VH-VL binders against DNA-directed RNA polymerase V subunit 5C (NRPE5C). Designs and how they scored, part 23

Target 1, 233 residues: DNA-directed RNA polymerase V subunit 5C (NRPE5C), of Arabidopsis thaliana (Mouse-ear cress) (q9m1h8)
Amino acid sequence: MEETMAEEGCCENVESTFDDGTNCISKTEDTGGIESKRFYLARTTAFEMLRDRGYEVNEAELSLTLSEFRSVFGEKPELERLRICVPLRSDPKKKILVVFMGTEPITVKSVRALHIQISNNVGLHAMILVLQSKMNHFAQKALTTFPFTVETFPIEDLLVNITKHIQQPKIEILNKEEKEQLLRKHALEDKQLPYLQEKDSFVRYYGLKKKQVVKITYSKEPVGDFVTYRCII
Below, E stands for the ipSAE of ESMFold2; O stands for the ipSAE of OpenDDE; V2 stands for 0.75 times the mean of E and O plus 0.25 times the DockQ between their complexes.

## First folded at step 11 (VH-VL; framework fv_ecleralimab)

Design n3 (from g6 with light chain H33Y; at its last look DockQ between E and O 0.86; V2 from the best seeds 0.00; counts 0 for: pae E 2.9 > 2)
Fold by ESMFold2, look of step 11:
Structure n3 (fold): chain C 233 residues (1-233), chain A 121 residues (1-121), chain B 107 residues (1-107)
Amino acid sequence: as target 1 above (233 residues)
Amino acid sequence: EVQLVESGGGLVKPGGSLRLSCAASGFTFSNAWMHWVRQAPGKGLEWVGRIKSKTEGGTTDYAAPVKGRFTISRDDSKNTLYLQMNSLKTEDTAVYYCAREYEWYYAFDIWGQGTLVTVSS
Amino acid sequence: SYELTQPLSVSVALGQTARITCSGDNIGSKSVYWYQQKPGQAPVLVIYDDSDRPSGIPERFSGSNSGNTATLTISRAQAGDEADYYCQVWDYSSDYVFGGGTKLTVL
C-alpha cells in the first residue's frame, strides 16, 4: 500500500500527521476519502493479523476492496461498525475484540466506559485497541482492570502489514515441547538463547509472550538456509 | 476457582501397587503440563514426573528413582491426572502432590493439598 | 545430577530482612523459582523467573540470581512469613530440581 501523494490541488496532511512526508494540498470539501482509506487499510491488516494468530476470519473480510469497504461503511465510517469480534479456531468459546478508537484523547474515563460497554460480551479472552490519539499513563494503568490482556496499536502501525515486506526471513513459532527439545538437544538453559524484545514488531504482530521461542530461517545462496532461535524477553 | 484435588493414597506393603488420581477444575486442563511432586514426612520436595499436553505429544518424563516403576497418564475428558505406582518401596512413603506448570515457565503455580502414601510392612 | 543447596534454617527478628540462599553451579544461567510452604499446607509459588512475583504476593518478597547463588529476600518480616522455603530450577539433564528447603523462623 502507498502513502498519500501530490496532484493538482493535492490535499495536505491532517494537522497532527508528523512523519509521512506528504506534501498534498488540502481540500476542505471532502476529507472522508482519506479517513475511510486509513480505516480500510488498518482494518484489513487487523483481519490478517488475527488470521495469522489463529482466529477464524472470513475470507470475504480479507479480500474486501476499498470500493466495497466504502459501499458498506461510507466515507466517514462509524467506529462501532468497524469492530471485529472473531473466535479462536482452536477454542471457539474464546473470542477477541478489536475496537477502533476515535481521535479524542484516551483517558481513564474512556477506558472505564469501554469496560462497561463490553461487560456483557461473554467469551472475550483478549482485546486490541486501535488508537488515533495518545494514551496517557493513567489510561494505560486502567487497562489492567480488564480480566484479560488488552493490546494497543497506533493506527499508523496497521496501515501496512509488516509480514508482506520483501526479503523477510521465515518465522516459525515453537510450542513449549519444541522449545524444550531444542534446549535439551544443545544442552542449553533458557537464558542462554539469543533474545527478541517483547516490543519487537513481529512479537507484537503475533502476540507472543515472554519465554516463547521463534525459529528464524534466512535463505542465502549458495550456502542454503541459516537458522537461528530467539527467546522473547 | 482453580483447584487440584488428589485422592487414592493409603497404606501398602513393599512391592505393592497404588493408583493416585488428581481432579482438576477451573482451567483448561487439556492445555496444561501436569506434574507429580512428593514430600517424605519431615523432608523436602522432590519432583516425581511430568506429562505434557496431548497436543504437544502427551509424553512423560520421570525422576530417576521412580523411572520404570511409576506411570503418569491423563484423561482430558474427565480433567483427571493419574499416577500408577508399582513395585513400591519404603522410600516412596510421602505426601504426593499434583501440580500445574505455569505458562512458559518451569514453575508450579497451582498445587493440590496432597494425598499420603505409606509403604511399610 | 544437578544439585541445589540451601541452608537448613534462617532466623529473623520481626520487621527485619531475611535472606535465604540457593546455591548451584552456574545457577545464574537458570530461571529460579521459590515456594513457601506452611505446616500442613501445599507449597505456594512466591517468586518466578528469579525476581518476578505472582499476583497476590506482597512486594516485600523479592529475588535475585547471579553466578552460583540465588537469593530470596523477605523484607519487614512478619510472623506469617514463618515457613519452609524451597528454591527450584529446570536443568536440561536433571529436569526439575528442588533445593533441600530452609526453615525460616521469625523471632
Scores: ipSAE 0.416, ipTM 0.811, lowest interface PAE 2.9, mean pLDDT 86
Fold by OpenDDE, look of step 11:
Structure n3 (fold): chain C 233 residues (1-233), chain A 121 residues (1-121), chain B 107 residues (1-107)
Amino acid sequence: as target 1 above (233 residues)
Amino acid sequence: EVQLVESGGGLVKPGGSLRLSCAASGFTFSNAWMHWVRQAPGKGLEWVGRIKSKTEGGTTDYAAPVKGRFTISRDDSKNTLYLQMNSLKTEDTAVYYCAREYEWYYAFDIWGQGTLVTVSS
Amino acid sequence: SYELTQPLSVSVALGQTARITCSGDNIGSKSVYWYQQKPGQAPVLVIYDDSDRPSGIPERFSGSNSGNTATLTISRAQAGDEADYYCQVWDYSSDYVFGGGTKLTVL
């Protein structure tokens, strides 16, 4: 009766502590890189918009690369340095100013401070405020105290130029004579034209006014070109 | 300040001629469509004619009663609008106003004080 | 030719609401403009595009346009509102057309 002593082999569970050095590469989100890129895109679109509105824009500003932009303005641009001031091609005495606002809420105090700051600018006939925050009703009312038209754009609306979209129809802005000829030719009133609202992104981009008329050409293969006219309301 | 100032009104005999001037200030005159409107004594307003901006062809249009007799012209270098009136009739007696057309609207936003033209024997 | 018809005169008591009409064929499809003219003065644009007010024109002045009738409304009439009022349109066949004018008397 041989008692076979079953040697209980102590399987030492060597807990190999795999020190998974998951180097949490703290993606230091280059927040500075994102901010500079945002301003670059918005500023570039602003120059394109001003060009398309008939302002004199230096081609060097339109061709500026992100790298060059960062070289000039840094990763955290000073908002005052981002400002654009360009003359109207048809009247060089008339200038438009583009101001980039901070992330702070825009108040009446902010608007007044801006008004004081720009008071020395001669020949300003228009201003564009690029907003990163909401403007309250009182601040909006304070914009009417400027002796010229002030437009506001959320910075997000300037990150992409809407006119560069591949599916964008060809749009032509009629002058007053062309508008009148159109109305006479078709025996139409401007109220009888299809409408385009002033809040439309295209209308805002071009700075179109109420009662202006645009010619819109849609190209549809194989049918050809479709032309429509719209009046801004 | 935006202003229009008419001049050249006066007394003239039937069949005579007169030239009115309108001096513009305070706005870009060269871009404006300009008009003449008249008002006979104790009567309503009557459109006389217009001249478009040079950039939009500089063409003129006239009301039927004055067509062929009146000529509208402009000198943008002098910011001045003109109305040459020939073959004047007694019914042409009126205060003549120059007016600016209101940008994209078929309205008159700026008016001069007018100049009186009297056609009498 | 396109024609605009206005009443010759309208009377309003001080502080009351005056309404001046301008009638024309399908005038509601047109943009209507209104002018105030005081004695011995040039006309002043008081309403454009049916209902819009130029800068400096009191909110008491309002306009509407529908069907065959445009209306200038002057609320809370003041003595200074006594004037002649003219409607005007543009017509593709008749160019610029004025109404005959309405004399507003404030009583």
Scores: ipSAE 0.826, ipTM 0.953, lowest interface PAE 0.6, mean pLDDT 92
ESMFold2 (binder alone), look of step 11: mean pLDDT 94; pTM 0.957

Design n4 (from g6 with heavy chain R100K, light chain H33R; at its last look DockQ between E and O 0.02; V2 from the best seeds 0.00; counts 0 for: pae E 22.7 > 2, placed apart)
Fold by ESMFold2, look of step 11:
Structure n4 (fold): chain C 233 residues (1-233), chain A 121 residues (1-121), chain B 107 residues (1-107)
Amino acid sequence: as target 1 above (233 residues)
Amino acid sequence: EVQLVESGGGLVKPGGSLRLSCAASGFTFSNAWMHWVRQAPGKGLEWVGRIKSKTEGGTTDYAAPVKGRFTISRDDSKNTLYLQMNSLKTEDTAVYYCAKEYEWYYAFDIWGQGTLVTVSS
Amino acid sequence: SYELTQPLSVSVALGQTARITCSGDNIGSKSVRWYQQKPGQAPVLVIYDDSDRPSGIPERFSGSNSGNTATLTISRAQAGDEADYYCQVWDYSSDYVFGGGTKLTVL
């Protein structure tokens, strides 16, 4: 298991918060353990999600225990230290940023401030906001001013990794050539495939876009595997 | 000074075409969502359509009465918004305003003076 | 499609308070904008987000929005306030929607 330099290099001008190395632990804070556990779970799921989307993720981040997380970040982690910035494996010049937002309501001013903070982070092609509070309609519209796609996830949706349930079907994303082969083999066009909604939890997990096709394999029983294909709408 | 100036209005017959232009100055045009709003003589305001900034995808959206007949485009190098109007009908007769959206509020803070389009036989 | 309804006209005596209503289904859950339009002129934004004023709009212009009705209030009405007033909302299905307009007459 090798630690990549992508996280350090990707967020070099922002990662100054990591030079402290240790957060002060207060045993008198009854909710601090709950807060750090929520961040640990969400951050671990985010790393797994980024790996599964094709980003270069250090295996040490995937293996981090709660105890190790707390020794580095403390019981009340500083949000800036939790940020994730990793490059795409297929094109290392493209990187994604994950930002953990605070508990205060998210406003247009909050989004604009974030826009300014990241304006010097060259190479960003996507961003994910992990939310702890509601985002009003005007704040949601403000996300469209970023020069790349911005996704949002409530932190509660990241406390478990939805892809790890054994009852869930296996999902595989087809590349361009695989999609072409499928359609030609069956004499189909993509609009003749059954659809998956853009809002679907697995679509959101993988960051899939319209016109992509996924292969879904329902787990084998004594009857055997059942395979279907769906197009994102 | 922030200004929007429309041009290209005139008299056309039903079924005809016109292209309106809107010259913008005094703000960063390339970041703005731009709109067309019309007002028939003696009547109220009616939204026609919008084009987003290119960094947000440059997509357009239109009111139902004009969808498929009108096309909004922009040229950021010339700070100019366009409205191509095809298959014009008499009910399209109006003063056409271009308008700038007020940051994130779905409101129109800067309006041009308007240009009159008359569609009659 | 989402509809907004305004009275055709409202009259107010000089120095008194005018109230112009804008009615819509659950309009209280939407952000309301108000525009002033004088004869032969383009509209001017006077209220956004229900009650906020752009810079340059006097504080005697105010707004409220609750339930099915939004209200533009003009205190100490002046002759220069005589104009047409339009309410406007954004709606997911209908996009930008204007009310029919209200002619304010200052007596």
Scores: ipSAE 0.000, ipTM 0.397, lowest interface PAE 22.7, mean pLDDT 83
Fold by OpenDDE, look of step 11:
Structure n4 (fold): chain C 233 residues (1-233), chain A 121 residues (1-121), chain B 107 residues (1-107)
Amino acid sequence: as target 1 above (233 residues)
Amino acid sequence: EVQLVESGGGLVKPGGSLRLSCAASGFTFSNAWMHWVRQAPGKGLEWVGRIKSKTEGGTTDYAAPVKGRFTISRDDSKNTLYLQMNSLKTEDTAVYYCAKEYEWYYAFDIWGQGTLVTVSS
Amino acid sequence: SYELTQPLSVSVALGQTARITCSGDNIGSKSVRWYQQKPGQAPVLVIYDDSDRPSGIPERFSGSNSGNTATLTISRAQAGDEADYYCQVWDYSSDYVFGGGTKLTVL
């Protein structure tokens, strides 16, 4: 019984030292490039939002490329130049102001300074603050001192337009008559409708108010369309 | 200042007619749903009718007691609401208030001071 | 037709809490509004959507609504709170419906 010693051939693992010269390309992340891109995205979304809310928006602002934006505003845009002031289509005397805030903490002092700065603006009926920092409770309370509604958006919420998401159902905002017809047709109270919270990104984007109703249509092949209604709470 | 001012109240005989007016100021009248509410002397509030905004169809609704006799209309160019009252009855005697609907709440946020209508023989 | 029932009168001592009820069939499923009316004045909206206050309405005014009863609560009653109070709802069959009103007396 000849034990044939199988010579385990020592395959010398030639450790090819691949000197992966990972050139640490110090991506000097052109911090300016990132900042300008953020403002471009947020400002574009803000214009889209304002259009969808029924404000007069110049199509040139909606079609502005990042390159064009940088040509106009630079890599480090001045925040005051980024401001948007547009009239409501249904009432040109009513204007909304969009203000881009800095990276500094927003304080009561900051809010008061802004209030003074915009006090000479005639016809303002609403304002949107685009925030890059957290607002403290006292600053939030100071926003209630404005003679018009002030909305706040973290800039991150405006980097992407939520309405452009491919998988979003068709959403229709009912007017008061349509809402009433819906309630009458089904003998419903608004409290009996499924809810959508005011803090919902969609609600905030469209600036929907409490007690408004939205029609949501889901299309699913091959089942077809499913329609639901939600009341803002 | 937001204000509603009623006018046109007075004394009328049963079967007579009267037209009330309500002048609106301080808000976008054309977008508002507008109402008439009445209050008989020493009695409670009674809804009379409404007119929706033109953008919402401009349709009118009336309470059963006044249906077919009263007509609500509006002139948005004048910021004025009207109540045409025909075939007046003694039970129509009341202070008539003009009221603005409060946004989406089916509430009345702005009221006029009212105008007295007296239907008497 | 939809109907709302209120007590004819409620009395409260100065600085105490007044509660005015409004009863209706399944009123808890509806949104309730409350109006204050002082003698010789127009009504003033004091509560909407069961519990929300318009601007300028004191925090002493609060509302609740459940089951068959809505309640207006007036804490720390003041002499200036003496008024008639009306509840109101919207109904798909009856449109705008008022309660009969409650006279609040501050003692």
Scores: ipSAE 0.830, ipTM 0.950, lowest interface PAE 0.6, mean pLDDT 92
ESMFold2 (binder alone), look of step 11: mean pLDDT 94; pTM 0.955

Design n5 (from m1 with heavy chain Y105F, light chain S29K; at its last look DockQ between E and O 0.78; V2 from the best seeds 0.00; counts 0 for: pae E 2.6 > 2)
Fold by ESMFold2, look of step 11:
Structure n5 (fold): chain C 233 residues (1-233), chain A 121 residues (1-121), chain B 107 residues (1-107)
Amino acid sequence: as target 1 above (233 residues)
Amino acid sequence: EVQLVESGGGLVKPGGSLRLSCAASGFTFSKAWMHWVRQAPGKGLEWVGRIKSKTEGGTTDYAAPVKGRFTISRDDSKNTLYLQMNSLKTEDTAVYYCAREYEWFYAFDIWGQGTLVTVSS
Amino acid sequence: SYELTQPLSVSVALGQTARITCSGDNIGKKYVHWYQQKPGQAPVLVIYDDSDRPSGIPERFSGSNSGNTATLTISRAQAGDEADYYCQVWDYSSDYVFGGGTKLTVL
């Protein structure tokens, strides 16, 4: 007689600590829960990014739970209420604004409307747009009319903070004088530093520009720290 | 719009002193690293020295022929760069240009029209 | 005491390509910048970081740098390109260094 294989049981009632909002969803479910979770994740990452760039961010925003977020903003948050405006720690008169854009295509009219909306916000020196749709090239050109740099991030890029890997190295940004002293100390020319591309996700995370130098410290258990320097190109 | 204008050039005897000024407009002078570059009559360009922004230490560096004799300073409230030249020699005869360093590139993107310094008996 | 060497003069026929060289020990390890100076005028930056053009400089100006030689190339030479040209580097020990200059004559 033939023996039968034991049936492998699978418990579908598992509590996962992570839900990216796209798993096992149907149209009949409350899509507001998925939408609010995506905004929560992106907004939390934005706060962490701003803190790491040197902005003054309240710890309460960094530790906000999904439940607390939904209690304040609801299941279908109003995008205007999600905006973030925080001062630079080194110069509190300078502020950065993060704007969550809607699902409509971004046009020149959209950019002009945004320009008008923020014209009264004194002290803005930078802005980040969190995008849910493509921006045509005319709208991209219109962003250059702002008196400060405007960055864009697809919301998908903010659902996970790329710096939260357990083996992430320590990052220090050098100023212009510190860079020159590094070169002199080691008898190096500017061109001899190893490069890091301007498009690199890490470079974008910190908002780094060409010619800036980062000091990267890797922790290595048996030997101690390994230090390298990278120049943005 | 962006402009550098030198002044203070003239005739001076060997051993004498002269102070040049460079008025800046159209950019944030206080954040810029500023330079003096000279050109002897019929000769090429020669770097004289530099002063860094005050927020990065405000330190100066000089070419070897002028060390100890020339002093660069800046007054950010007046958007003005200065060159104090002491113990002048005939080989210091040149047109002196004020120049702005181009961001982080170690290049000079804005130049003044120059002021002539003649050192002779 | 880092030094840069340029030829004293270069001639080019109208519409042809001019090449101006700048020689230095291991200059390929440095970023080279180029300036144009017309008679009675201040220098103008035409190439920085070996090959990049500031805004307002026509694309017929280009640059390259490898080994011991950097080259400024001016294609489709025009009468208005007649000028003195200087190369320049930053060196960690000598700071800012200019070449001796090259007079470009457009025939």
Scores: ipSAE 0.434, ipTM 0.806, lowest interface PAE 2.6, mean pLDDT 86
Fold by OpenDDE, look of step 11:
Structure n5 (fold): chain C 233 residues (1-233), chain A 121 residues (1-121), chain B 107 residues (1-107)
Amino acid sequence: as target 1 above (233 residues)
Amino acid sequence: EVQLVESGGGLVKPGGSLRLSCAASGFTFSKAWMHWVRQAPGKGLEWVGRIKSKTEGGTTDYAAPVKGRFTISRDDSKNTLYLQMNSLKTEDTAVYYCAREYEWFYAFDIWGQGTLVTVSS
Amino acid sequence: SYELTQPLSVSVALGQTARITCSGDNIGKKYVHWYQQKPGQAPVLVIYDDSDRPSGIPERFSGSNSGNTATLTISRAQAGDEADYYCQVWDYSSDYVFGGGTKLTVL
């Protein structure tokens, strides 16, 4: 008959009224500061990308600090002033234009307006659109009306340069001769090369085309260098 | 418009020589890999040889039947491809086409209308 | 030497589907290109990389490649499709190789 006394442990809910005087510091989110920083990062990455693609880029643009950028462009940069126009090193008559788009939806009208605006630019052979909004199918189709290749990048993809990641392998882009030599040397068919997709961030960064081959070198201490080749598909 | 125009075809005796030209327009010729392809009367297409772009070494390759007899060259300043044919044989009788290699593909996207070479006694 | 084999001729009724084959050892491991040649004209690239179409080539033209056989398919055949068709590959030992060609007749 052992009466197991169920000790009702009164867990006194000490309502500790933490009067957290959370001073609502109205973080006036310096929304201007965030926007300018975003454009700074994207523009810097765009210059790096263009350099790595073989365009002539001024080193001063690559070394520009955020403070200097804000001094030049302000906290709310005018999008037209952010534009980059640089020549190809191998052919100075060929220029690429980088255009930063607004936050508004990109329409056929927007694309046509841009086409008119850039019509006076002589020697354009390529364009990059940096997007802050989604482009609809009709606007995408309108991009094919340009007399040169137009690439699109979400601005988010340019906030970080993917090539600066410490763990990135060394990448070399083969020319067509080097590709052929590779295939002959190893008695390989083109389809036997491992693939990289065109949508891959690396492929997009370097502007690689279908059927190009990259040499990827992985350094693994203490084993040494491992080399692989991939074909763009 | 992208165009290739062959010239220099004609009648030649066995053992003779002939030089064909191909004038290119409407594209950056200096970057293109260029080819010669021939077609004997009533026969199929036969690759003759190629020349790579100067930026990729400008080297030439030839089909076995023409190796040592034919020479491909280019003048990028004139946008012109050449085929020097020596020691011509009756079997070399064909329409000769110049063709551009299609980008990174081992295919031919632009062809000339061809020029007829007849090797006959 | 790498070799490509094509049938000498193929016939198709108007509006029907034509299939032209190109056979080669392990051709499925290669990329195959196809050319159309009309009488007295230069060849025209109609398919590259097994199945891709150049600009201006109708969707009626398609290609496939597997095993030892590549196939050019011409759907809804038209009178204007009557031509010689050639397959072509690149080979690391033989360079550029053409098939013997196939005469397509539209009936």
Scores: ipSAE 0.830, ipTM 0.954, lowest interface PAE 0.5, mean pLDDT 92
ESMFold2 (binder alone), look of step 11: mean pLDDT 95; pTM 0.965

